# Designs tried in a protein design chat: VH-VL binders against RNA polymerase II C-terminal domain phosphatase-like 3 (CPL3). Part 10

Target 1, 181 residues: RNA polymerase II C-terminal domain phosphatase-like 3 (CPL3), of Arabidopsis thaliana (Mouse-ear cress) (q8ll04r923to1103)
Amino acid sequence: FASQKLSLVLDIDHTLLNSAKFNEVESRHEEILRKKEEQDREKPYRHLFRFLHMGMWTKLRPGIWNFLEKASKLYELHLYTMGNKLYATEMAKLLDPKGVLFNGRVISKGDDGDPLDGDERVPKSKDLEGVMGMESSVVIIDDSVRVWPQHKMNLIAVERYLYFPCSRRQFGLLGPSLLEL

## First folded at step 19 (VH-VL)

Design v3 (from u3 with heavy chain D54G)
Fold by OpenDDE, last read:
Structure v3 (fold): chain C 181 residues (1-181), chain A 121 residues (1-121), chain B 107 residues (1-107)
Amino acid sequence: as target 1 above (181 residues)
Amino acid sequence: EVQLVQSGAEVKKPGESLKISCKGSGYSFTDYWLGWVRQMPGKGLDWIGIIYPGDSDTRYSPSFQGQVTMSVDKSITTAYLQWNSLKASDTAMYYCARDYEWQGDYTFDYWGQGTLVTVSS
Amino acid sequence: DIQMTQSPSSLSASVGDRVTITCRASQSISKYLNWYQQKPEKAPKSLIYAASSLQSGVPSRFSGSGSGTDFTLTISSLQPEDFATYYCQQYDSYPLTFGQGTKLEIK
């Protein structure tokens, strides 16, 4: 019998990457980001991106490339975001530049919504509609456990990835951001 | 193969309305921004704006804001540029172009053949 | 708005020549700069993106360089089919803006 791969559902925001809107980035940080991004272009694996049309910076979590490569061998990968279709599409392309990992298995929640996960204070709910028919075959990786009220047993909670100062503020964290270090 | 096919040349009078079209094929129409560019006779390129067919989000040049309207019909993978009241100064070649994004870089990689709009009394 | 200024506005050269066109931005745009080629009665064609990345299908004799405010398009050895008008275009900020163009003519 051929073994069927388990499905791995991956949250995008604060899990695989961190994004910040242009208007959420201070001028002093913008300059730093621009320099870092230029330097990042020279690296074999990039992690810092600027998206004009989405009006945001995006920083990938360290080790993301190795993680996705290994995970793809063991799991059927799915992306899940509370962002809109544009954001989901762009992040999918970013995380899967060769188009071999997700094969269209990308779920977005809002057509006209914020491209980022909304305010943590705003109640949100995620579900596996369209992912799989059997719950026992699904593993979910997310930084926000509370958004999966019906799938708690499938969840692997991970530490939030917060690169930008505004993201730290969003979660009420003090001290310098990774950007500032 | 990616293609953008625009509607034919238009000859209009001042005050008339006009809607020109750009049909995309050979790619996922809703996953790429689409831009419009004006080129007046013998002049350079002027960016009008971009539209994302997936949700009809738009970005207009301030110079064209309120002067033209971008729209899309996803069901037929067609983008539109329209005027409610044409001016003689609207006489130009109008291009649509796919705004290709790669790792945060954007380029108009595929262009329509252009639609010539002539507005004269 | 970010103004893009090309130099020169027109240039005459011969086949085989090395040609250089410059584009200056009114403010820093990092590497968010494109180069296009347009032939008469034709739509523009993408040549370079991200200041120095060659578009697929574009001959290697074309190259781009620069960052910040000053950019250069170079044709290492001019070919007959290269006589055209060239435009730089920034995508750092809205509105997107083009240079005024550089017409490359046969000497």
Scores: ipSAE 0.898, ipTM 0.966, lowest interface PAE 0.5, mean pLDDT 94
Fold by ESMFold2, look of step 19:
Structure v3 (fold): chain C 181 residues (1-181), chain A 121 residues (1-121), chain B 107 residues (1-107)
Amino acid sequence: as target 1 above (181 residues)
Amino acid sequence: EVQLVQSGAEVKKPGESLKISCKGSGYSFTDYWLGWVRQMPGKGLDWIGIIYPGDSDTRYSPSFQGQVTMSVDKSITTAYLQWNSLKASDTAMYYCARDYEWQGDYTFDYWGQGTLVTVSS
Amino acid sequence: DIQMTQSPSSLSASVGDRVTITCRASQSISKYLNWYQQKPEKAPKSLIYAASSLQSGVPSRFSGSGSGTDFTLTISSLQPEDFATYYCQQYDSYPLTFGQGTKLEIK
């Protein structure tokens, strides 16, 4: 038996979660994060994590657990990231601790095309050309429209999730981040 | 069945080079950090460093930086610890261990059997 | 570097005793602490991660507690196979560091 579902491609960064490197987090905010992470362990579903070897904090978007549960009933779920394979693997494990949502449908572009020349001029955009193996009707959820030149009609744009102060500064936004509120 | 199988015991003289190995099997070798730990005779455990076989990224203890080199050959799922010039103070048991990670918590969950290195004149 | 100090360095106990081993970090490490058991001529074995979470397959007589700088490993009723050396280890920051060990011997 095979029952084909529509595919749902979920961007990771600023869509499902927000990550910050240790060196992008001020000492005063690090102290707050450590306290919050310890408290978060007391909850049935965790949203805040610290990854020593990757040197980063990760905060999941509120409502993520309910969203993933319901979306998995309607769609075949795929994760998409411009991050490297280590990051993609860790975020997939974090979002799918039981291993029942994505089943290896994780697309990581940070390691693609490792030429002898690491030329900064190479443009970075997202597409699904040939990556999914079998083309089907797809829906894409991403916080950024500009990076999807090939799939604009399939895109549902969402508000960026900016938990860390450094992420808010990355997008030139004034005022406190969600961590600071 | 996760296994880490280390190379056999070594007897060396000061100034000689040495490369010991740790072969992993029964898991995705490139997806987990692998650590090296020293235990001098009758003493506790010293962290040497960790390496990520997927891209060979390393972290060394300052006590071992420049004294040893960690490396990996992914094609045979094998990690190495290497000295260019051994000292008598390098006499110890050397363990490799998988640094398992789950939700940001790390532990050395599987260990090799150890390689005894003896350096004496 | 974060120094991990265990207490006591050595102790003798009888089968059936309740045993407590402590580990103190030189600065706060939140809950980022492991406990390992090492029997003679053997590699260490993971017992507890995140200060209090029991590793799979470890008997329930082992428990861990603490956060910040002060941590405790407890064996509720000592068994013959528990005579070993116990190490704490922090994973808060590099370099990763172990305590000096606590040797638990037969009385």
Scores: ipSAE 0.797, ipTM 0.934, lowest interface PAE 0.5, mean pLDDT 88
Fold by OpenDDE, fold request of step 21:
Structure v3 (fold): chain C 181 residues (1-181), chain A 121 residues (1-121), chain B 107 residues (1-107)
Amino acid sequence: as target 1 above (181 residues)
Amino acid sequence: EVQLVQSGAEVKKPGESLKISCKGSGYSFTDYWLGWVRQMPGKGLDWIGIIYPGDSDTRYSPSFQGQVTMSVDKSITTAYLQWNSLKASDTAMYYCARDYEWQGDYTFDYWGQGTLVTVSS
Amino acid sequence: DIQMTQSPSSLSASVGDRVTITCRASQSISKYLNWYQQKPEKAPKSLIYAASSLQSGVPSRFSGSGSGTDFTLTISSLQPEDFATYYCQQYDSYPLTFGQGTKLEIK
């Protein structure tokens, strides 16, 4: 008898990666990002990306590739984002370049809003709607606990990944960003 | 197989309206940006704009802003480019193309066969 | 707007020749550059993306290089089917812009 894998629901923003809009990035930082991105292209595993059409930079959390590889062996992976479908699709593609990890198991909650803009139309709570199977067989990884009011017992809270200065400011953090270090 | 099939050639007079189409097939139409490119007779390529069929988000070239309108009917996986009032200077070949994205890089990887628009008195 | 300038505007070459086309951007565009091939009465075809990445199905005799403002498309050994017009295109910033084109003709 083949055992069925548990489901692992992965938050995207501030969990697996950090994104910043172009207009949220200072000119001096943009130049740094461009240089870093160019260098990143030469690496076997990339972590820094620029998306013109979405108008944003995206930085993947260190160790993300190893994590996803190991997790995929143990869990059925699901992506969860408060962003729109475009964002979800792009991030899924980014995190799963070979298309073997998620296989369409991507949940996006914001169809009409920008996840980075705090659109009031976007639900502020998350649920497991769209995740097939028993809730008891679901593990959730997210940087925010409060957004999972009905599934706190399934949640493993992780430290936020904040790479960009604007993201640090968003959470009221002082000091230099990872970008600046 | 990914395909973009455009509507047939158009012969119009100045002042007339026109809407040409580009039907996508063989891929998820709503997951890829679609671009429009103009090529005047014997000239180079001019970017008109791009549209995301998933939510109809658009980016226009300033040169074409207000001159044309991009739209989509995702139910039939078709994109449109329309003019409210054609000018003789609109005479050109118009191409639609899928704007493929990979790790932040964008390229028009599949093109329609083009729609020739001729505007003359 | 970012202006893309190709050189030369036209070029005559023979089968077997090594051909080089250059594209210059008015400002740095990192590696956000594409190359296209267009044959008469045909739609353009993607050749290179990200300045140096070969599009699927494109022969290996095509190659791209460069970063910042100066880019090069190279055909190592020209084949009969390579006579066409070539365009560079930047996707660093809106509006997207093309070079004026380089027409490659038979000598």
Scores: ipSAE 0.902, ipTM 0.965, lowest interface PAE 0.5, mean pLDDT 95
Fold by ESMFold2, last read:
Structure v3 (fold): chain C 181 residues (1-181), chain A 121 residues (1-121), chain B 107 residues (1-107)
Amino acid sequence: as target 1 above (181 residues)
Amino acid sequence: EVQLVQSGAEVKKPGESLKISCKGSGYSFTDYWLGWVRQMPGKGLDWIGIIYPGDSDTRYSPSFQGQVTMSVDKSITTAYLQWNSLKASDTAMYYCARDYEWQGDYTFDYWGQGTLVTVSS
Amino acid sequence: DIQMTQSPSSLSASVGDRVTITCRASQSISKYLNWYQQKPEKAPKSLIYAASSLQSGVPSRFSGSGSGTDFTLTISSLQPEDFATYYCQQYDSYPLTFGQGTKLEIK
């Protein structure tokens, strides 16, 4: 009398959160971010963080913990990122401060069998084969379809979360970012 | 239990080299930044820098850049602070400390006992 | 570099007194401030992080407040074991910097 949950693989960047390096943030926006971060500390569930040693601001997508709570009842949750292991670990800690959602199911750069050496200017794809087992037993949520060439039937594409102005420019979008609104 | 155990006191002359150590135990050594802090006799605390043992990434205070080298040996969970040529002004107590991080807040939560370095002619 | 200036540089007080130590940053550091206690011939001990959050195991008579440039550490009722030097330290930007210290002497 056993029940097996499907796996839900969640992309991190632009799907659950948006991060920006300090040198990608203009001084006027830095001032705004600092005020918002101070105010955010007074809330029961924080969404804005500053990591001095990584040189990075991180903004979580609104509604994230309600989503993760509900998803964890229906799916076995996994995180997948093209970021390095330190970044992946830190973002998992933000998304799961109690350590009860992912239980180490965090896939980062190099964990899927792709080589880590070579030219970083060449785009890399994401692949679950060899790390999770059966491809057809998973659901994937990601903002980018093209990084999943071998799992397109399992993919639910979502709108990119673009909080920082530099992230909008990265994708060639005009107009203000969510921080600027 | 988290512990940082530093090497013993050193008495040196100007121009000599020195490497002092800080051995971490009771925690995952490669998962936390480790800092070095100087305290000159009768004075306050000076940040020297931090090193991430996982990949040896470093941040140095400009006052110490080029004056000392931080390094780690992960296989024995040990961090080092090294001088190629000591000066009398290097006389101080040197602490290592774990730089604990949670949700973007950093604090030195565990400290070694200190290594007293005396440099005199 | 962000300069951290503490006041007073030294202070004498009696057991039971309320003591306030201030720390001023040369530019805004938001809430990115630690307080440490250092007893004679011992390593520093973390008391408060994020300006006002008490480290675990630290007695509730210690409290911190402030943001931006002006911060305070308060000891509500001094105990004999509180004789020490107190340092603020910012983690807003590199280099990390400490205040010059406030030496608290028990009368």
Scores: ipSAE 0.796, ipTM 0.933, lowest interface PAE 0.5, mean pLDDT 88

